# VH-VL binders against Lysosomal thioesterase PPT2 (PPT2): the designs that were tried, part 31

Target 1, 268 residues: Lysosomal thioesterase PPT2 (PPT2), of Homo sapiens (Human) (q9umr5)
Amino acid sequence: SYKPVIVVHGLFDSSYSFRHLLEYINETHPGTVVTVLDLFDGRESLRPLWEQVQGFREAVVPIMAKAPQGVHLICYSQGGLVCRALLSVMDDHNVDSFISLSSPQMGQYGDTDYLKWLFPTSMRSNLYRICYSPWGQEFSICNYWHDPHHDDLYLNASSFLALINGERDHPNATVWRKNFLRVGHLVLIGGPDDGVITPWQSSFFGFYDANETVLEMEEQLVYLRDSFGLKTLLARGAIVRCPMAGISHTAWHSNRTLYETCIEPWLS
Key: E = the ipSAE of ESMFold2; O = the ipSAE of OpenDDE; V2 = 0.75 times the mean of E and O plus 0.25 times the DockQ between their complexes.

## First folded at step 15 (VH-VL; framework fv_nofazinlimab)

Design p41 (from p33 with heavy chain K59E; at its last look DockQ between E and O 0.71; V2 from the best seeds 0.67)
Fold by ESMFold2, look of step 15:
Structure p41 (fold): chain C 268 residues (1-268), chain A 123 residues (1-123), chain B 112 residues (1-112)
Amino acid sequence: as target 1 above (268 residues)
Amino acid sequence: QVQLVQSGAEVKKPGSSVKVSCKASGGTFSDYAISWVRQAPGQGLEYLGWIIPMFGIAEYNEKFKGRVTITADKSTSTAYMELSSLRSEDTAVYYCARGPGFSDYWEGYFDYWGQGTMVTVSS
Amino acid sequence: DVVMTQSPLSLPVTLGQPASISCRSSQSLVYRDGNTYLYWFQQRPGQSPRRLIYKVSNRDSGVPDRFSGSGSGTDFTLKISRVEAEDVGVYYCMQATHRPYTFGQGTKLEIK
């Protein structure tokens, strides 16, 4: 039988958003127990990401305990950051496939209609003043805001992303790396037509340098230093990259071709 | 210029609830937090929590979590603070104040205050 | 919770003389971004609080230049260079670096 699947939603999301994904799993892998976690729905998804990690941790513990042979995570958008933090802080997780579905894994630095809805009176060049303040760090998007022109503020003030990336020294870095490395596969999904994740290569651990040139995962300091295990995972053959063009941000979980190509093979 | 106008004084019995309103005018309502602070007679100031009407989320001082509910109605530019299971020590003037926002007034840690609402809890 | 301790709690002052109010926090108020989120408020008798100083030393618009703020880390001071009759009231410091926001106990300034 198939391992249970746990689904973690993104910003302004709810469990209903995944009805098509649930249908695809049920049709192709009948009998799979799929749990779409309904915590921090809608506007509650703006709560600090560490609060969300704590709440989702409490929800996944009993599911993992009932499946000692392992589970899979499918984590969409902001949810992919929650899941990566879960894998770092849980020394007892049994996740086989961590499927990161268009998630801003290296952060966000984009002026999209989606972002402008959240910050209608601010531009991306100014958000560092808000996001890296104690006020801004109370909001999830600021927890992964990554201004390439103010990297010193990012490194010092990020309460979430700089920590889970091992970009700021902290006493748990070794343990979090060890825990994350327990994962069987890291499946990275995203594409150039996403329209929200900026740069879209953030979904593959790419990001801007100071000139807004995108550097790929293997050019990032977090990879080169293996700060949380990316280099080790790649060397094991445990990283799967599945880019797909033509899919907008809200369509990743409702595209059958994407599911069959990038998700289904990893739902053992 | 932002102006915050609060509802009138309330007299309540222990164990009941009170809901204080704070109507904003001038500036934008949704872009900043509306915070709540109370002051018992002859005492200092105590922070209760905030809401950002644009996002519809609230944060509470843990001391009051479970008894305080902060909400907002964007259509009327009004924030509300409801305190339940009232006790005599909840007798205070309750203020709303402008908190930080997401524009050039993010320095707005309590830069504008309402006139205050006296809530008296007695048997 | 960060404890904010003011001294003195009562401050009688002769008109035209300087006044100084101290505020001490139980933890550093320097946030990871390098800023210090320490604020001063004035509450005149029968009125709502009014913000005077933001982020240690910055006067709000319309606040007379006889008010100044200073300090760093855990120790902060509000000074009034020449006290006027309109300065009577209670003065509060507040920190916003740490959650929840907390206020000092207040310093009641009175004219002798």
Scores: ipSAE 0.651, ipTM 0.830, lowest interface PAE 1.6, mean pLDDT 91
Fold by OpenDDE, look of step 15:
Structure p41 (fold): chain C 268 residues (1-268), chain A 123 residues (1-123), chain B 112 residues (1-112)
Amino acid sequence: as target 1 above (268 residues)
Amino acid sequence: QVQLVQSGAEVKKPGSSVKVSCKASGGTFSDYAISWVRQAPGQGLEYLGWIIPMFGIAEYNEKFKGRVTITADKSTSTAYMELSSLRSEDTAVYYCARGPGFSDYWEGYFDYWGQGTMVTVSS
Amino acid sequence: DVVMTQSPLSLPVTLGQPASISCRSSQSLVYRDGNTYLYWFQQRPGQSPRRLIYKVSNRDSGVPDRFSGSGSGTDFTLKISRVEAEDVGVYYCMQATHRPYTFGQGTKLEIK
């Protein structure tokens, strides 16, 4: 039998967004128990990510307990960060494949439609003023806002991304790394035509330097220092990178070709 | 010119509820939270909570143990504060204030206040 | 909750003389972004509170320069260089670094 699949949605999403994905899984892996967690939907997805992590943890624990053989995680967009944090705080998770579906794993620094309607009078270059404030950090988007021009603020004020990345020292860094390394495979999916994740390489742990030049995963300090286990995972062949062009952000979970190429191989 | 205009004075019995409105004008309602603060006669200021009208997300001072409900109507740029299970100790002037805000300058912390609404709770 | 302690609670002042109000927080108001979210409000008799100072030392527009805010960490001060009749009222400090937001007890400024 196939391992259960747990799906975590993104910002402003709901379980309905994954109806096609469910169909694909059912067709190619019949009998698979797929659970799309219907938590923090819609506007509730704006709640602090640590709160979301706790909520999702409570939901996945029973599922994992009933699946001693292991489970797969498919985590979309913001959900990918939630899942990574989840795997970091859980010392007993049994995740075989962690599929990060177009997630801003190294953060977000872009002017997207999501940001425009949330901050209609705010410029991308000025969002740090909001996001790194006490008020701003109450919102999920700000929890992974990564302003390359204000790295000091990011490192000090980020209450989520900087911590799970091990970019800021904290007492749980070693344990979180150990927990995260329990994952069988880390499948990173994203592409240049995403249009939302900025830069799109963030889905592969790439990100801007101070000059907004995109550096690859292997050039990131978190990798070089192996702060949360990326270097270790890569060394043991546990990281899979699956870039795909021609896919917009809202289509990653509904594209058949993408599913067959990047998702399906890891659901067995 | 940003203005916050609140509803009129209320006289309530103990155990009842009161709902105060706060209408914003002269600014971008969507860019700011609306906070509520009360002041008992001859006493200081006490924070109740805020709402982000744009998202419909509210936060409350836990001191009020769930008796406070803050809502907003974006279409009318109006925020509401409802206090239930009223007690004599709830007698106070209730203020709405603009902020915090999602502005580029980030100066919108209680920078504008309503005129206040007197709520009297008596038998 | 963060406790804000003002002193004095009553402040009689002669016209033209300076005034000083202290506000102390039970914990540091410095946030991780380096800012200190400490505010001063003025409430004249029968009026709504009015913000005078934001983030420790920044005056709002329309606030006379005779008002000034200073301090750091847990200790803050509002100063009035020359008290005028219109300055009569209650002054409050407020912190917004920690939730829930909390106010000082207020300082009642009166003319002798």
Scores: ipSAE 0.663, ipTM 0.867, lowest interface PAE 0.9, mean pLDDT 94
ESMFold2 (binder alone), look of step 15: mean pLDDT 89; pTM 0.916

## First folded at step 16 (VH-VL; framework fv_nofazinlimab)

Design p42 (from p39 with heavy chain Y105E; at its last look DockQ between E and O 0.68; V2 from the best seeds 0.79)
Fold by OpenDDE, look of step 16:
Structure p42 (fold): chain C 268 residues (1-268), chain A 123 residues (1-123), chain B 112 residues (1-112)
Amino acid sequence: as target 1 above (268 residues)
Amino acid sequence: QVQLVQSGAEVKKPGSSVKVSCKASGGTFSYYAISWVRQAPGQGLEYLGWIIPMFGIAKYNEKFKGRVTITADKSTSTAYMELSSLRSEDTAVYYCARGPGFSDEWEGYFDYWGQGTMVTVSS
Amino acid sequence: DVVMTQSPLSLPVTLGQPASISCRSSQSLVYRDGNTYLYWFQQRPGQSPRRLIYKVSNRDSGVPDRFSGSGSGTDFTLKISRVEAEDVGVYYCMQATHRPYTFGQGTKLEIK
């Protein structure tokens, strides 16, 4: 039998968004038990990501316990960060494939429709004033806001991304790294036509430098320092990068070609 | 200019509930939180919670153990504070205030206040 | 919860004389962003609170320059250089660095 698949949604999403993905999985891997976790749906997805991590942890623990052979995670958009954190805090997870589906793994810094909606009076260049405040950190978006022009603020005030990245020292960094490294494969999916994840390379742990030049994963300090295990995972051949053009952010979970190329190979 | 106008005074029996409204006017309400603070007669100020009307997300002071419910109608720029299981100790003037948030001055924590609503709980 | 302790609680002052109110927090109010979210409010008799100072030392628009805020970490002070009759009321400090937001007990300023 196929390993169970657990799906974690993104910002403002619900399980309904993954109806096509479920169909695809059922067609290619009949009998697969797919669980789309209906937690923190809609506006609740704006809750602090650590709260979400705790909630999702409670939901996945029973599933993992019933699947000693292992499970697959498909985590979309903001959900990808939730899942990465989940795998970092769980010392007994049994995740075979962690599929990060267009997730801002290295953070977000873009004037997207989502940003304009959430912060209509602020450009991305000024959002640091909000996001790195106590109030701002109450919202998931700010938990992974990564201002390349205010690195000190990010490193000091980010209550989530900087921690799971090991960019800020904390007592759990070593343990989290160890836990995360339990993953069998890290499948990174994203593309240049996403339109939301900014820069789109964030889905592959690329990100802006101080001049807003996009650097790849191997140029990032988190990789160079192996702060949470990226370098180790790459060395063992456990990182898969699957870029695809022509896919908008809201279509990553619904595109058949994307599924067959980037997702399906890791569900067997 | 930003204005917060609250509903009128209320007299309630113990065990009942009260719902106070706060209507905001001005150009910068939509993305600010509306906070609620109360003040018992002759006493200090106590924070109850806030809501961001645009998002419908509310945060509460846990001291009230679920008795406080803060809601908002963004179409009318109105926030509501409902307090249930009223006690005599809940007798107070209840204020709404703008914030947290950021104004053009980069500071929007409790920068505007409503006129207050007196809630009297008595048998 | 962060406890905010004001002193004195009662402050009788002669017109034209200076006044000083202390506010201490049970823990540091410096947030990770480097800012200190400490505020001062004035409440005149029969009125709603009015913000005077935001983030320790910044005066709101319309607040006379005789009001000043200072301090750092856990110790903060509101000063009035020359008390006027209109300054009668209760003054509160508030912290917003930690949830839930908490106020000091208030300092009642009266004219002797």
Scores: ipSAE 0.874, ipTM 0.924, lowest interface PAE 0.5, mean pLDDT 94
Fold by ESMFold2, look of step 16:
Structure p42 (fold): chain C 268 residues (1-268), chain A 123 residues (1-123), chain B 112 residues (1-112)
Amino acid sequence: as target 1 above (268 residues)
Amino acid sequence: QVQLVQSGAEVKKPGSSVKVSCKASGGTFSYYAISWVRQAPGQGLEYLGWIIPMFGIAKYNEKFKGRVTITADKSTSTAYMELSSLRSEDTAVYYCARGPGFSDEWEGYFDYWGQGTMVTVSS
Amino acid sequence: DVVMTQSPLSLPVTLGQPASISCRSSQSLVYRDGNTYLYWFQQRPGQSPRRLIYKVSNRDSGVPDRFSGSGSGTDFTLKISRVEAEDVGVYYCMQATHRPYTFGQGTKLEIK
């Protein structure tokens, strides 16, 4: 039998968005219990990410308790950050595969159409003024906004991403790292044609330096310092990288080839 | 530039509810928080919460959570504050005010106020 | 909740003389971004509050230059260099660094 699968959606999203993914799992792994968490849907996905983490934590506890052999997480877009924080704060999680489906794991610095909708008069170069304010940090987008040209503000004012990445000192860093390392596999999925995650390499823990040159995961200080366990996971062979070109942001959970190549092998 | 016009005075009995409206004009209503503040007669100001109409997301002062509901109607540029389980201590003038937003001039922080709505709770 | 304490609560003043209102917070109002979200409001009798000063020392448009704000950390001051008859009312400080936003108790300015 197959381990239960828990699905965590992204920004402006809902459980309905995953109907095709559910179909693929049912067809290839019949009998798998799949739960798409119906929390913080639509505009509620703008609430602070720590609020979402708390709500999702409460929802996953009974599911994990019923599955002592373990569960899998499939976490899409913003949902991948929620899931990574869950794995850090839960000392009793039993997650085998954490599947990060085009998630901005190192943050976002993009001038996309949804950015213009959220910030109608602002460009990405000006958003640091709002996002790193006490007002901006009440919103999920700003919790993982990562302006490479205002790194000192990011490091000091980020309420979420700088903490779960271990980029700012905090008393829970050692415990969070230990908890995260309980995961069996970290499966990183994304690609250059995503169109929303900026840089798209954020889905693989890559990000811009001050010149907007992308540094890959192994070049990031958080990896080199092993601040939350990436170096340890890579050394044990637990990190799977599955890039795929030609997939737009909204198509990751409705592309059968992507599912069969990058997701299905990890749903033991 | 921005103008906030509130509904008229209300007289209510203890245990009932009241819904105060705040109609905005002369600005981008959807992208700024509309905040609510009350003032008991002869007393100071007390913050209740906010809503961003574009997002439909509200946040409340914990003191009032469970009794206050803040909503918005983008089509009429109107925000609403509803306070339930009214007590005599809820007698106050209720103000709406513009809060911060998501534009380059984002720092509203109560720079425009409505005229106030007196709510009297008496048996 | 951050407590905002104003002093004095009642301020009788002679027309044309200076006035000074103190506001002290129970916690630092410097946010992690380096800004201090401290505001001053005037409420004339029978009217809605009006913002005078934003972020400690910045005067709003249309506010007379006899009003000034200063301070840092936990201690803040609103000054009126020469009180005029229309300055009668209650003055409030407010902080927006911490949630929930909180106001001082108010300082009632009256002409002797």
Scores: ipSAE 0.787, ipTM 0.893, lowest interface PAE 0.9, mean pLDDT 91
ESMFold2 (binder alone), look of step 16: mean pLDDT 88; pTM 0.908

Design p43 (from p39 with heavy chain Y105N; at its last look DockQ between E and O 0.81; V2 from the best seeds 0.83)
Fold by ESMFold2, look of step 16:
Structure p43 (fold): chain C 268 residues (1-268), chain A 123 residues (1-123), chain B 112 residues (1-112)
Amino acid sequence: as target 1 above (268 residues)
Amino acid sequence: QVQLVQSGAEVKKPGSSVKVSCKASGGTFSYYAISWVRQAPGQGLEYLGWIIPMFGIAKYNEKFKGRVTITADKSTSTAYMELSSLRSEDTAVYYCARGPGFSDNWEGYFDYWGQGTMVTVSS
Amino acid sequence: DVVMTQSPLSLPVTLGQPASISCRSSQSLVYRDGNTYLYWFQQRPGQSPRRLIYKVSNRDSGVPDRFSGSGSGTDFTLKISRVEAEDVGVYYCMQATHRPYTFGQGTKLEIK
């Protein structure tokens, strides 16, 4: 039989958004137990990511305990950062496939309609003043804001992303890397027509340099230093990259072709 | 100019609840935290928590969790602080103040204060 | 919680003379962004508090230049170069680097 699947939603999202994904899993892998976690819904998704990690950790413990052969994670958008942190902080996780659905894994630097709605008078070039303050770090978007033109502030002040990426020294770095490396597969999904994740290559651990040129995962210091295990995972053949064009940010979990191509093969 | 106007004085019995209002005018309400601070007679200032009215997200001082609820009504530009299970030591002046925000000049850190609301808890 | 300790708690001052109020925190108030979130407030008798100084040494608009703030790390000072009658009241320091925000006990400035 198939391993249970745990689904973690993104910013301004809820468990309802995944009803089509649940249908696809039921049709292709009948009998799979799928749990879509109903925590930090809607506006509550703005709470600090460490607070969200703690809440989701409490929810996944009983599910993992009932499935000693392992579970799979499908984690969408901001939820992919929550899930990566879970894999680092849980020394007792039994995750086989971690499926990252268009998640800003290397951060966000987007001046989109969504950003303008949240910060109506500010532009992306000026958000570092709010985001890297103690006030800004109380909010999830600022926890993974990554301004390539103020990288020193990012490295020093990020309370979440710089830590889980191993970009700033902390006492748990070695243990978090060990725990993350217990995952069976890391499946990275995203594409150029997403429209929200900026740069979209963040979903594949790519990101801007200081000139806003995108450097791919293998050109990033976090990969080269293997700070949290990306190089080790790639060398094991455990990283799967599944880019797909033509999919907008809100459609990743409701596209059957994407599911069949990028998700289904990893739901053993 | 930004003004914060609070509801009038309250006299309450032990075990009851009180709800104090704070109406904002002359400034941007939705994108700044509205914070609450109290001052017992002859004592200093004690922070209770904040709310961002745009999203209804509130955060509380741990010392008051479970007894304090902070809400906002964006349509009336009014924030509320409710304190339950009142005791005589909750007798204080309760202030609202503007905190930091998300807008252009975000560093509001208690730059505007309401006039205060006296809450007296006695049998 | 970060404890903010003020001294003196009572400060009688002759008109026209300087006044100095100390504030000490139990932890460093320097945040990872390099800023120090330390604030000073004045509460005149019967009134709500008024912010005087933000981030250690910056005067708010409309605050007389006789008020100045200084300090770093855990030790901070509010100075009044020439006390005037309108300066009577209680002065509080506050930190916003750490949660929850905490205030000093207050320093009551009186004219003698």
Scores: ipSAE 0.790, ipTM 0.896, lowest interface PAE 0.9, mean pLDDT 92
Fold by OpenDDE, look of step 16:
Structure p43 (fold): chain C 268 residues (1-268), chain A 123 residues (1-123), chain B 112 residues (1-112)
Amino acid sequence: as target 1 above (268 residues)
Amino acid sequence: QVQLVQSGAEVKKPGSSVKVSCKASGGTFSYYAISWVRQAPGQGLEYLGWIIPMFGIAKYNEKFKGRVTITADKSTSTAYMELSSLRSEDTAVYYCARGPGFSDNWEGYFDYWGQGTMVTVSS
Amino acid sequence: DVVMTQSPLSLPVTLGQPASISCRSSQSLVYRDGNTYLYWFQQRPGQSPRRLIYKVSNRDSGVPDRFSGSGSGTDFTLKISRVEAEDVGVYYCMQATHRPYTFGQGTKLEIK
């Protein structure tokens, strides 16, 4: 039998968004038990990510307990950060494949229509004033806002991303790294035509430097310092990068070609 | 200019509920939270919670243990504060205030206040 | 919850004389962004609160320069250089660094 698949949605999503993915999984891996977690749907997805992590943890624990052979995680967009945090805080998870589906794994610094409706009066260059305030950190989006021009502010004020990245020292960093390294494979999916994740390379742990030049994962301090295990995972051949062009952000979970190329191989 | 106009005074029995409204006008209101603060007669100010109408997300002072419900109607730019299981101790003037917010004026923490709504709870 | 303690609670002042109100917090109000979210409000008799100072020392528009805020960490002060009749009312400090937001007890300023 196939290992169970747990799906975690993104910002403002619901289980309905994954109907095509469920269909694809059923077709190629019949009998697979797929659970799309209907937690923090819609506007509730704006809640602080640590709150979401706790909620999702409660939901996945019983699923994992019933699947001693392991489970697969498919985590979309913001959900990818939730899942990474889950794997960091859970010392007993049994995740075989963690599929990060177009997730801002290294944060967001975009000025897209997707964000403008949330911050209509502020350009991305000014969002640090909001996102790194106590008020801003009450919202999930600000929990992974990563302003490359205000690195010190990010490192100090980010209540989520900087911590799970091990960029800011904290007492759980070593344990979280150990926990995260329990994952069998980290499958990173994203692409240049996403239109929301900015930069799109964030899905592959790439990100802007101070000059807004995109650096790759291997050039990031979190990799170089192996702060949460990326370097170790890469060394053991556990990181898979699957870039794909021509896919918009809202289509990553619904594209058949993407599924067959980047997702299906890791569901066996 | 930003204005917050609240509903009229209320007189309620213990155990009942009251719902106070706060209508906002002004150019940047849509992306500000509406906070609620109350003040018992001759006493200080107490924070109840806030809502950001644009997103429909509310957060509360846990002191009220679920008795407070804050809602909003974006179409009318109106926020509501409902307090249930009323007690005599709930007698107070209830204020709405603007902020915090998602705007360049991120300094808008309680920068505008409504005129207040007196709620009297008596048997 | 963060406890905000004001002193004095009653402040009788002679017209033209200076006034000073202290506000202490039970823990630091410096947030991780380096800002301190401490505010001062004025409430005149029969009126709604009015914000005077935001983030420790910034005066709101229309607030006379005779009002000034200062302090850091856990100790804050509101000063009025020359008290005027219109300054009669209750003054509150508030912190917004920590949830839930909390107010001081208020300081009632009266003219002698």
Scores: ipSAE 0.885, ipTM 0.933, lowest interface PAE 0.5, mean pLDDT 95
ESMFold2 (binder alone), look of step 16: mean pLDDT 88; pTM 0.908

